# VHH binders against Glyoxylate/succinic semialdehyde reductase 2, chloroplastic (GLYR2), part 30

Target 1, 314 residues: Glyoxylate/succinic semialdehyde reductase 2, chloroplastic (GLYR2), of Arabidopsis thaliana (Mouse-ear cress) (f4i907)
Amino acid sequence: LAYRVYSSLQSTTPSTRDELGTVSIGFLGMGIMGSPMAQNLIKAGCDVTVWNRTKSKCDPLVGLGAKYKSSPEEVTATCDLTFAMLADPESAIDVACGKNGAIFGISSGKGYVDVSTVDVASSILISKQIKDTGALFLEAPVSGSKKPAEDGQLIFLTAGDKPLYEKAAPFLDIMGKSKFYLGEVGNGAAMKLVVNMIMGSMMASFAEGILLSQKVGLDPNVLVEVVSQGAINAPMYSLKGPSMIKSVYPTAFPLKHQQKDMRLALGLAESVSQSTPIAAAANELYKVAKSYGLSDEDFSAVIEALKAAKSREA
Key: E = the ipSAE of ESMFold2; O = the ipSAE of OpenDDE; V2 = 0.75 times the mean of E and O plus 0.25 times the DockQ between their complexes.

## First folded at step 17 (VHH; framework vhh_enristomig)

Design v01 (from u05 with F103W; at its last look DockQ between E and O 0.54; V2 from the best seeds 0.00; counts 0 for: pae E 15.5 > 2)
Fold by ESMFold2, look of step 17:
Structure v01 (fold): chain B 314 residues (1-314), chain A 120 residues (1-120)
Amino acid sequence: as target 1 above (314 residues)
Amino acid sequence: EVQLLESGGGEVQPGGSLRLSCAASGFTFSDYAISWYRQAPGKQREWVSTIYDSGWTYYAKSVKGRFTISRDNAKNTLYLQMSSLRAEDTAVYYCARVEERDWHGYEDSWGQGTLVTVKP
């Protein structure tokens, strides 16, 4: 009976779905993170136009219903809100500001949300170039890797134009589990550095705990279990502890990148005269681990910096 | 077999211009990103510029604004227009095919190189 009744067809689609479909979304960069982020927007019913420097990387997105444009300029010219997820600061700057870049298609009434991982100076540069066109800018670096990107579980650390944050919020909610508005441009990148500084310091401390427990005759696997049940629990202790005890460091976050983030965070601390002695000590351990040839191992390999040379050979 | 052949090198005075060419064969040229690299005597090979199949271009900081990369897919040819040349631009210039995986490109095929000399 119901199949012949005209009562639930597309003409009565819920207003939130229609409102999402009335904001045209650009997405620049179809890499490991950008592709699943754009796919989540498409699956939620958004009108998505994609671009990538290697055109064939857009084919899966087009197969899911995305539109394609041949330049960042053409994407921003045809979209109300454009996200950019590029691999490095030079790519992020060139896509925004280079030949056929986003600034040549964007104008007043439009917004640019850079979800790339860039340094503070690069984010400020892109912001100024975008805002000089009359458009709004939001930096939104993410916490999370490929799997959280696929699952819509990213954490957005946003800063920039508040009206753009508010306009982007529904789309950030599709791609992530939480978002923070941190004020002026630069604060998103700074928050990410502070978070990663804490993470690196925590791993160094945890490594000391594992080694001390072994030296006093305790079972380090029991240490991991005890830590997991108490107030100091952190998911990374349970996830990495067993492998660290076995001296195996499968790479999820390269040690060289953690050391770089420690260096950058210490520089940020210096710029505002903030004492960070725990991070400074941890950074020296990451530097020692790099000198042992562990740059491409997981950052949990920092435990090797605390071992005697004989114990590392085992 | 993938083949890349550079030409157009030579001597030039500071501030001068040259155009390099790279003739490609043995693959579908229009489907690949192609890069220029250079190697000065006693130095490591360094990246200069890349052009993607989308037409998007990217430049090393040292050459941005002075060099222009382009391609002619009908002729299977890559170009590098070099202007405002400096002594530090003296090098052997190579073209290379780029395979892009996991946000990283890596060059899997190289040309023979062509020498550019900017007289001090």
Scores: ipSAE 0.000, ipTM 0.249, lowest interface PAE 15.5, mean pLDDT 87
Fold by OpenDDE, look of step 17:
Structure v01 (fold): chain B 314 residues (1-314), chain A 120 residues (1-120)
Amino acid sequence: as target 1 above (314 residues)
Amino acid sequence: EVQLLESGGGEVQPGGSLRLSCAASGFTFSDYAISWYRQAPGKQREWVSTIYDSGWTYYAKSVKGRFTISRDNAKNTLYLQMSSLRAEDTAVYYCARVEERDWHGYEDSWGQGTLVTVKP
């Protein structure tokens, strides 16, 4: 299996503000990720048209100068390049391909960039439907949560039509710090699922570490510090560790979405007969946390699933 | 006070059509998603359809292709056009206001319901 080393293609040519304003941009989905992404485009001087199933979520963007359309179809009919950030595969498919969906407005010469986290099959499906209209398709799921989205520091994991990647690159650079072109559609989705699977598993492991440290009489804050200085350091540990210790979970990445991604990743693994027992175990913890009503809390709330298990053993 | 009032229920033959209405008052109707639910005798209440303030719609699998949800914001009225009605569609139909949170919506206000009976 020739590991194609996909190098981060840094776009060498900074697009002038004037050049960016010539392309009409659509943006579908104004959730926790979509809204700040679209805001960054607007702030950069882009011509942005927005849509969301809940219209009121568009009001802040319209207040910033965005245009509004009443359907994905209308957005793609009027825009050269349309981004979509939806919460799950079902939503992504519905917005792209459902009634009044993107495919009914999009046509040759236009592009659809799906930045949603979806499974490989869904990405392929959306790609096919978009391309059947004559338009170009690029999947571009993102690594990063709310704050990176706000700060324009996302990592785009792109795959699909290379010409569209090139066309979208200046806009991706507004919303993110890096972008990868991974070749054929499905690779972006796969990469995202793998990354989030790792992230979820790491968080679960970290949560166990916190609790274990406490149980053995160690200061969990010192654990966070020790971890931050060692080989296993990850920004999420320093960012979330102190709050986890305090049992406060401000939402940057909802636990329900993490669990979704775990589920999708396990499905991917199954499809290729790859064993992922650590991820499977982690997924069960996220499911338990969801059952405790923590779905909308940060995914770091998974630590609560471990706490409850202790109470049952006592 | 938020009020929802369903109407249009009645008896209809299988294969027939019926249009339900839900009149809303006490809030800015145009700003809310609104849903239809139904409860058959001896069964739990089930979701039927939702229309968002944008006009975006969802349907339960059991009614998709047969039912159409719509709204008239000027009249503060929600509609459910039902076609190809079946015996299993017999139920009390309720409209409900959906309160949108950051990640999901929940129904916070309900009407009294209107009875739909599908029988030969």
Scores: ipSAE 0.562, ipTM 0.826, lowest interface PAE 0.9, mean pLDDT 92
ESMFold2 (binder alone), look of step 17: mean pLDDT 83; pTM 0.839

Design v02 (from u05 with S30D T57E; at its last look DockQ between E and O 0.71; V2 from the best seeds 0.00; counts 0 for: pae E 14.8 > 2)
Fold by OpenDDE, look of step 17:
Structure v02 (fold): chain B 314 residues (1-314), chain A 120 residues (1-120)
Amino acid sequence: as target 1 above (314 residues)
Amino acid sequence: EVQLLESGGGEVQPGGSLRLSCAASGFTFDDYAISWYRQAPGKQREWVSTIYDSGWEYYAKSVKGRFTISRDNAKNTLYLQMSSLRAEDTAVYYCARVEERDFHGYEDSWGQGTLVTVKP
C-alpha cells in the first residue's frame, strides 16, 4: 500500500489584496470557529457575505463590512466561493441540502467549501448534492480551536475537487497556517476524525496523569513542566494543564464537540473493523463529563469525569 | 414581562388541518428563535419545531412534511400550520422563546398552551 505522502501544497504566490477582492466569498455559520474565520477574510479585504441561523451572530461581521443574506441559498446564489462551518453533521447537511440550503443557489462555476467536522458519509453526501448542481466541492475540516481560528493559524485538511482547492488556496492561507490536499472526498473528514480522536485520547490520558501525580504527592505543575520538555510534549498540555490543575476550563474547544468527534471516530473505526479501545475508553469519560453539565466547557474538563469516579469507589 | 399566548387549538378529524398561533409580547420578537412543543396526556413534553430569527426552520421527525412553522415579525406572531393530522398529534401545544447562550439554546419562556384534539 504505497503511502502517498500528501505534500502540503504551500501556495507560493501570495494573492494580492486586489486579486482577493475580485472573488465574492460566502460564509455560512458564525459560531466559535466560523465567526473569527470570516473576520479574518474581511480584514484581509475580501468581499464576504455571511449567514447564520441566528441572525444576530452576523451583526459583528456586518459591522466590519460584510454583507448579509437571509439564507444559504441566497449566499450561494450571489457568491463565487462559499465556506461553511457548522457544528455537526446534521447541521452541515441541513445548511447544504435542506430547505433554502446552499444547493438551491449554487451552480456551475461556483464552489462550496465545507470546513465543518463531519463524518465521512455526510461529507460524501454533501459533495454529491453540491456537484449535482454543476458546482465544485471541497471538504476542508480544520485542525485547531478558537485561538488558532482567531489568529489565522488553522490547519486545513482538504479533499475533493482539486481545481476548487487551487481556487480556495489564497483564502485558506488567510485563515490558516497550512493546508493539505488529501485527494478523494471523505479523506479530509477521516483525517480530522482521526486527529481529534487522538487529541481526545491524549487529553484523557493527561488528565489521568495529573490526578495520579497528585495522588502520589507530586506537584502536578511540575508534571506539566516535565511533560513540556520531553518527547510527549504537546502545546495543549502546557496551555491547558495549569488551568486543569485549578479546575478551570475556559472554552477553546467545547467538550461536547470533542465527544461528538470521538463518537464519529469510533463509528469510522467500526466501519472498517478497526479496534480502538483507548479511544472508546476516552469517549466514555467525555460522555460522563457531559452528564455533569460540562458540555460547553473546554474539552479539558474531561478531568472532572475522573474525579467523580473516585468518589464512587470511596 | 415576556408573554406568549397560544391560540387556534380545537377538535379536528384525522387528515384534517389546523393552524395555531402564538402571540408574543414583552420582548423584541425579531431577535429570537421561537419553538413549538407539545405534550400529550401522560407523556413528556416533546419538541415539535423551531424557527430562528433568520427564518431557518427545524422540525421533529414525527411532524416533518406535515407541519409548517412560520413567523410574522410585524405582528409578533408565531404560527404552526398542521396538516394531515393524526390521532397521535393530540396534545397541548406550547410556544417557547429560545435564548441562545454561546453554543446552547434553551427555552426560557413558555405560553399556557392550546389543546389540539384529533378524533373521528
Scores: ipSAE 0.183, ipTM 0.649, lowest interface PAE 1.6, mean pLDDT 91
Fold by ESMFold2, look of step 17:
Structure v02 (fold): chain B 314 residues (1-314), chain A 120 residues (1-120)
Amino acid sequence: as target 1 above (314 residues)
Amino acid sequence: EVQLLESGGGEVQPGGSLRLSCAASGFTFDDYAISWYRQAPGKQREWVSTIYDSGWEYYAKSVKGRFTISRDNAKNTLYLQMSSLRAEDTAVYYCARVEERDFHGYEDSWGQGTLVTVKP
């Protein structure tokens, strides 16, 4: 009975721009990532209903034509497909399953796509709660930060109910440049945590390189250029390096969120007895940077944890 | 000028109830999350509860199930209904306006506080 209903709804999934307006879309969470993601859906012509804990964060979306509802429950009750982009596992669980949460409005024939970065256990818990209502669940954490979110260039790391992946695909294509289906729930969260662990470790190592180059009398701008032309090239080195040299950290991915992802990845590594000493050391630097009051700066501010002059200036 | 004025504190028996109020002025109350904090003598100030402009409410573990936060936007007033009060709830209670950035809230304005004393 539930299978037949879901199969029928798959046949109505839009595949062209004109058909996108036949699916009502909910979007929970209007933070640094969620707001631009929802804006891209609205600009593409989707019928979008938004919610956020701080209501005024929805104002830009409403100004672009979004509908507003006062709770996650009301959003899922009125929408066919709901996306959630929350900052941490506790918030993702609370929005899905807490008081007036998404599970109280969602039912058979609807889908919930959690694009948050959470640990594997949290994703499995949310999946169970959503699926107990008869609805479908897909986890879809993203690779990319604020600018890729604004430009519709995110990479989606999805896992969960395959029919929901298929239904969500056109909307993921509006918000991103690629998507992966990784099978069972938990695999998306795990892949994202591993990716972000590598990213955080890379930034910490890059910060050491900048400071060492300066200390030995090399031009760190030349270092950035040399790195960009060789085998270790990564876009974030070119994007962040010049600002780091000038000690300016405009926020694209908050340092507190990178530190959280390091903590979650270390927990995942422990659960399978995998040694990750580079990530462990990097996480200590992010913790030091938080203690300096840099939680809301870009994660490239981790370089401040390594500066002797910073320690003296306090 | 932003103002937050707490009231409703007093002395109560163990197991008793109190309702605290926080009258807000000088800003658009409807647009902000508002929190209750408390500070016992010689202790650090601790978070008690937050209510968002969307109506979402959160509670510290120590008060969950005993305290209820609410707001009346027509009166620009925040409330804290406290029940099943215990000696450890004795503190000065503050309301604070919260500015939110991506679920990262910070308190940017504070009231002067109202004293709650739970008698033996």
Scores: ipSAE 0.000, ipTM 0.311, lowest interface PAE 14.8, mean pLDDT 87
ESMFold2 (binder alone), look of step 17: mean pLDDT 83; pTM 0.837

Design v03 (from u05 with T50Y K61E; at its last look DockQ between E and O 0.02; V2 from the best seeds 0.00; counts 0 for: pae E 14.7 > 2, placed apart)
Fold by OpenDDE, look of step 17:
Structure v03 (fold): chain B 314 residues (1-314), chain A 120 residues (1-120)
Amino acid sequence: as target 1 above (314 residues)
Amino acid sequence: EVQLLESGGGEVQPGGSLRLSCAASGFTFSDYAISWYRQAPGKQREWVSYIYDSGWTYYAESVKGRFTISRDNAKNTLYLQMSSLRAEDTAVYYCARVEERDFHGYEDSWGQGTLVTVKP
């Protein structure tokens, strides 16, 4: 089944500022990611209505010109297109399908775009509930963190109703640098898990490299430099390597979340009988690191799990 | 000032039950998710359960099916009903207010904790 990754590089002609203003946009969740995303929409001139569990988190957006509603239901009742950025699958489900949830306000002709990182099952669940109302659904988990969100440089991994993808595209282009349509619901979530699995595995491998370089008498800082100039270069190596060498792990992406994503990815792999031994090994290291109390540290703290293992062999 | 006060801890036999309470003050209780954590002696603090403002609940795998989290917004009180208690459940139990950050909720306020001891 040739997954035609339709990279629609088609520069959809920026719907004239005027066209963007005619669509009422809802945005659920004003966290670290949701807030800057919504801000970008507002700055672009979109008509945005916001909601968050903690009302005060909406205040900055309201100050920028956003409207406020007291529930996801009210947001979806009044908006043509609603985005949701929630912290976890449970929150995503609750906001969509819980008390005063999105499904109670949404209806035919409207769209729900969930940009939350969730597991495949949760995405499918939310999709079904939304679609049962007659509305359209699109999952659109994102690659990128706070800074990319602020800068409108996110990568959207979308799947679901194609018409909604097309409708949402101009708004995704405001919030991101690229978007992918991956077909059926679940594929977006799956892609996100796969990407994060790779990221976690890469970090673990890099951590091993750092320690090995030290063990053989090489300067690990030189290793970081060499890696940065070669075929295996990734921004995370240059960004995190120096701090890892110093055993400092300022949190950009919490280790506990990385481990969660590893777990979910392994579950996904199992569900389709795909072997992922590297990811499995990496996941064990992240578990160990969590056991050391490093859950809230950056996921680069996984290197500490490797250090401890060495002490036991000695 | 945000305050959380745990109560209900004590000694119980394996297989027994205990109900913990967390009294909240200094904020609009109904607007916040609240979590339970526990810390065993010599171990790191671990997440146990949380309940959203909507009433949606989530449990750690280790307590799933045994523990029930609930809230009474009129009383500004969080509960943790514990059943089928095990020795491994021995810990100081904490309640914490949850704020939303990026991909995860974070706890911004903590109680002092209440000790649960499961002994034969």
Scores: ipSAE 0.023, ipTM 0.294, lowest interface PAE 6.6, mean pLDDT 89
Fold by ESMFold2, look of step 17:
Structure v03 (fold): chain B 314 residues (1-314), chain A 120 residues (1-120)
Amino acid sequence: as target 1 above (314 residues)
Amino acid sequence: EVQLLESGGGEVQPGGSLRLSCAASGFTFSDYAISWYRQAPGKQREWVSYIYDSGWTYYAESVKGRFTISRDNAKNTLYLQMSSLRAEDTAVYYCARVEERDFHGYEDSWGQGTLVTVKP
């Protein structure tokens, strides 16, 4: 038989493949999240230039057709729109503002979109440094991890310069399934903090439910099933419940990080005089779980804070 | 396309040993947590073990001390070394890739399973 080769961009993206290729895209950071995000841009036909602290991490991207530059400065100097996906706030600041950093190549008419997960203060610092060059800045932390990044199913929590949000939108649509514009820089990081506060509170409440069901003679596995069929269903209940019932806590999100997010969310609530008593109570449970040495366990280990102390043999 | 292929199942005597393998393709194996599950006839599927890309391992209490999970990233292969096998270990064993969404792990891809039978 004879094969025909077809290539076109036909999905929800408003731009054609050729139109996407007219914007030079930089991508800084080829880690677990950055590499698949950049790959999706390349596969969609974007003109992508990459950089990473460890050059060999760029090799797969170059193999897919990306250009390479040896510093963040060189990437921003040659690109219209640069994304940065770094593992921690220190790296995000260093890549933006450090030696040969993005600020030394970026200027008016260009944009910097930081998709890293950083705290509010770090995002504001990076924003100020970028905007002092005359460039536009957008923070865009993501909801989702490696698989959503690979599948182009990330959720972007954006804040910053609205014109940059509009210019970046087609590229965010390639890498994600939805995006939110939340106004000023800091609001993206704050939204993620509020979401994680809710998650931590939900887990603490679920832990109470498991233990109560056991105490009154119900099968907690049936509780998990009942919850999964009703209005309060959440994926984490079905995924974590069985392990929590068996007192095992395979780490997907470390308890210490959930406790930190609870603490920061309570601080945010205090700063605007918002009552968050459920989160406050949940945070006490995460603090107790940390005191039991469970900091590196999954945050579902918070259930241990509700059990009798294990300091005695009895 | 993500593919997971289990092998190494078979019949063993009580107290015996068996090593299961899970060959992975269609994704960057070293970047994912991978797990083992099992399902005995007529029962719900239960979690057995996880291994993270960091090398951290975790075990269900029922298999702790008897089973060892490991990975060979150069071969894109997950292993489950099973020892001191008991009749209650009889099940179809599944390999699953763990996807993380917003810091939660979800099994998003499953193998076909390999049958382990421990003779009574």
Scores: ipSAE 0.000, ipTM 0.194, lowest interface PAE 14.7, mean pLDDT 86
ESMFold2 (binder alone), look of step 17: mean pLDDT 83; pTM 0.837

Design v04 (at its last look DockQ between E and O 0.41; V2 from the best seeds 0.00; counts 0 for: pae E 15.0 > 2)
Fold by OpenDDE, look of step 17:
Structure v04 (fold): chain B 314 residues (1-314), chain A 122 residues (1-122)
Amino acid sequence: as target 1 above (314 residues)
Amino acid sequence: EVQLLESGGGEVQPGGSLRLSCAASGFTFSDYAISWYRQAPGKQREWVSTIYDSGWTYYAKSVKGRFTISRDNAKNTLYLQMSSLRAEDTAVYYCARVEERTDFSHGYEDSWGQGTLVTVKP
C-alpha cells in the first residue's frame, strides 16, 4: 500500500472572516476534543450548529452563539459542512449512519468530515454511506490532545474527496496548525492509528525508564531533563514526565482512548500480517491500567501498571 | 432523594409484547440520560438500552430491533417497549440514571430502581 503522502496544501489565501461566515458548519460531538474545536470555529466567526448525545454539553457553545439541533440528521440537513468528533468507531458509525444519523439529512453539495479516531473499516463504511447520498466525505482524524484542540494546534490527517478537503481547509486551519491529504479513505485512519500506536509504545517505554532510573538510585527528574536534550526527545516526555514522577495524571488524553487506539492499531497490523510485538506488549500494560480504574486518567498513568507488576514479583 | 420506580412487568408468552415504565423523582429528569438494565436468574446484570436527554438512543445487540426505549419528560417517565419477546428476555428489569460525563461514552449509572420482573413463558 504505497501511502502517497500528499504535502500539506498550505491554504495560501486567508479566507476573510466574512467568507467563513457564508458556509454553515455543523459539529457533532461535544466531548473533550469536539467542544474546544467547535469553540474555535465559533470564535473565528463561523456559523456553527452543534449536537451532542448529552444535550447539556452543547449549552456552552450555544452560549457562545452556536445553534442547536436535536439530531445529526437535522444538523446535516441545515449545514453545508458537518464535522464529527466521536469517541469510538461504534459512536462514529451510529452518529453517521444510525437512526436520525447524518446520512438521513445530508445530500448532494454537502460535506461530512469525520475527525474521529476510528479503524480503517469503519472509516470506509461511513464514507460509503455518506457518498451514497451524493454528499462528499473526508476523514480527518487528528493528532493532538485537549490542549492542542483548545489552542487550535491540531494536526489533521485527512483522506477522501479532495474537493471537500479544499472546501474544509480554511476551517481545518482554524482548528489546527497543519493538515495532510493522504489520498484514499482509510489512509487517514491508518495514519492516526499508527501514530497513536507509536505514542502509546513510547509512553510505556518512558514509564519503564522512569521506574528503572528510580530503582538504580538516579533522579528521575534528571532523566526527564537528559531525555529532553537528546535524540529521543518528545514534547510529551517533558510535559508529562514530572507529573508521572509524582504519580499525578491530569487527563489530556484519556488512558481508555489510548488503549482503544492500541487495540485498533493491533487489529490493523493483524489485517496486513505485520508483527508489532512492542505495541502488543504496551497494549497489555494499558489494559492492566484500565483494570486499576485509571481509564479516565491521562494515558501516562500506564506507569501504574508497571508499579503493580513490581509488587507482585516482590 | 433520587427515586426510580419500575413497573409494567409480568408474564407474557413468547412472541408477545410488554411495556415497562420507570417513574423518576428527586431530580431534573430531562437533564439526564436514563438506562435500562436486566438481570436474569443466575446471571450478571446486563445493559439493555440508554436514552439521552437529547433523545439519542442505544441498544444492546440482543434487543436491537425488538425493544424501543423512550421518555416523556413532562411525566418524568422512562419507557421500554418490548416486542417479539423470547425466553431469554426473562429477567428483572432495572432503570438507572446515568451520570453526566465529559466524554462521548455511555456514562456511569449512579442511581437504580428496585426492578420489575418480566417472565417470558409458554
Scores: ipSAE 0.042, ipTM 0.532, lowest interface PAE 2.0, mean pLDDT 90
Fold by ESMFold2, look of step 17:
Structure v04 (fold): chain B 314 residues (1-314), chain A 122 residues (1-122)
Amino acid sequence: as target 1 above (314 residues)
Amino acid sequence: EVQLLESGGGEVQPGGSLRLSCAASGFTFSDYAISWYRQAPGKQREWVSTIYDSGWTYYAKSVKGRFTISRDNAKNTLYLQMSSLRAEDTAVYYCARVEERTDFSHGYEDSWGQGTLVTVKP
């Protein structure tokens, strides 16, 4: 219950350009998600300073008007509010707390918003390190992938220091369509795991549907259309169904990470004695797909775990 | 074309040291992150370490504190200084050019060397 303190579907009231420009924004991580998020802030008129481990990835952002700094420490030293979008817990911890990390430049009066997807323990560790400097911390993992990030349609699952949530809200509204304040640090990460558990289970079931339709002589493209018109429609079915039928899995969310999220969600369920048998069965399919060498393909490649071996290889 | 050539492998006693090199050509070396990987007999290839063009370094837990990655951009060369070697470090070591980090991933490697064998005697 504490997880649903605040919510909205979409904010329709933007801040003025002058008000946005009074807060200096740092953005750490210019990967496939971080780059479009930072670009949306720049295009909205924000004063943005960027960093990335591969510095050449910052060049497009600088070309759009961003400033560059060579370390997370230098970014937090020069900015009021810093966002971090890193791909895994080790990277998120190292950028925040490691050599030349954010904690060495951040101080009282500043805020750190970690929009990365990390486990509960990692988020708590980063929170402690940031707050030991006197700064405020907010975890804000997102729901959405590359296209929602580009379109400013992400969903933020926030938890941490309430004053920082309030200060960050206008910028979250630029990058997303809704935001939730879930209370204590760790609740954002937990909500993300539950959401991804459902997503992985849905994809596994959809893969079974595609293959069954083909085996009984139905057109799987018609299946995708039928599904899109009814109560079970989900954007990911329409987005990934055609490619799955063609056996093409361009990576938007790596299969290895979906399998990891299934494992972590099953562990969370065990810790509170909650039965999740559908997720358990789906996780076995992701493990089989990994054994086929598909770890770096999109998680929709889970369909390959259900195919006959020679058909899959052809 | 992109080329990566590892060298410096060999046999060592437990606790010994080796320095691996990776000579790069066919691309602007200073603009890319470069990684070391290894593959022991009968095992999957595993990530060892990465160095970014910014100088940022990152290590697998199994080698942190024993291995040091470095680069010489003037010579287009990546290095791995290995110390306190153990039997489980026996593997073929590869260098790889890293493409940028993608959605929810640490990035992916798009070009590989042929590998150099490191053997730590029993």
Scores: ipSAE 0.000, ipTM 0.259, lowest interface PAE 15.0, mean pLDDT 86
ESMFold2 (binder alone), look of step 17: mean pLDDT 82; pTM 0.832

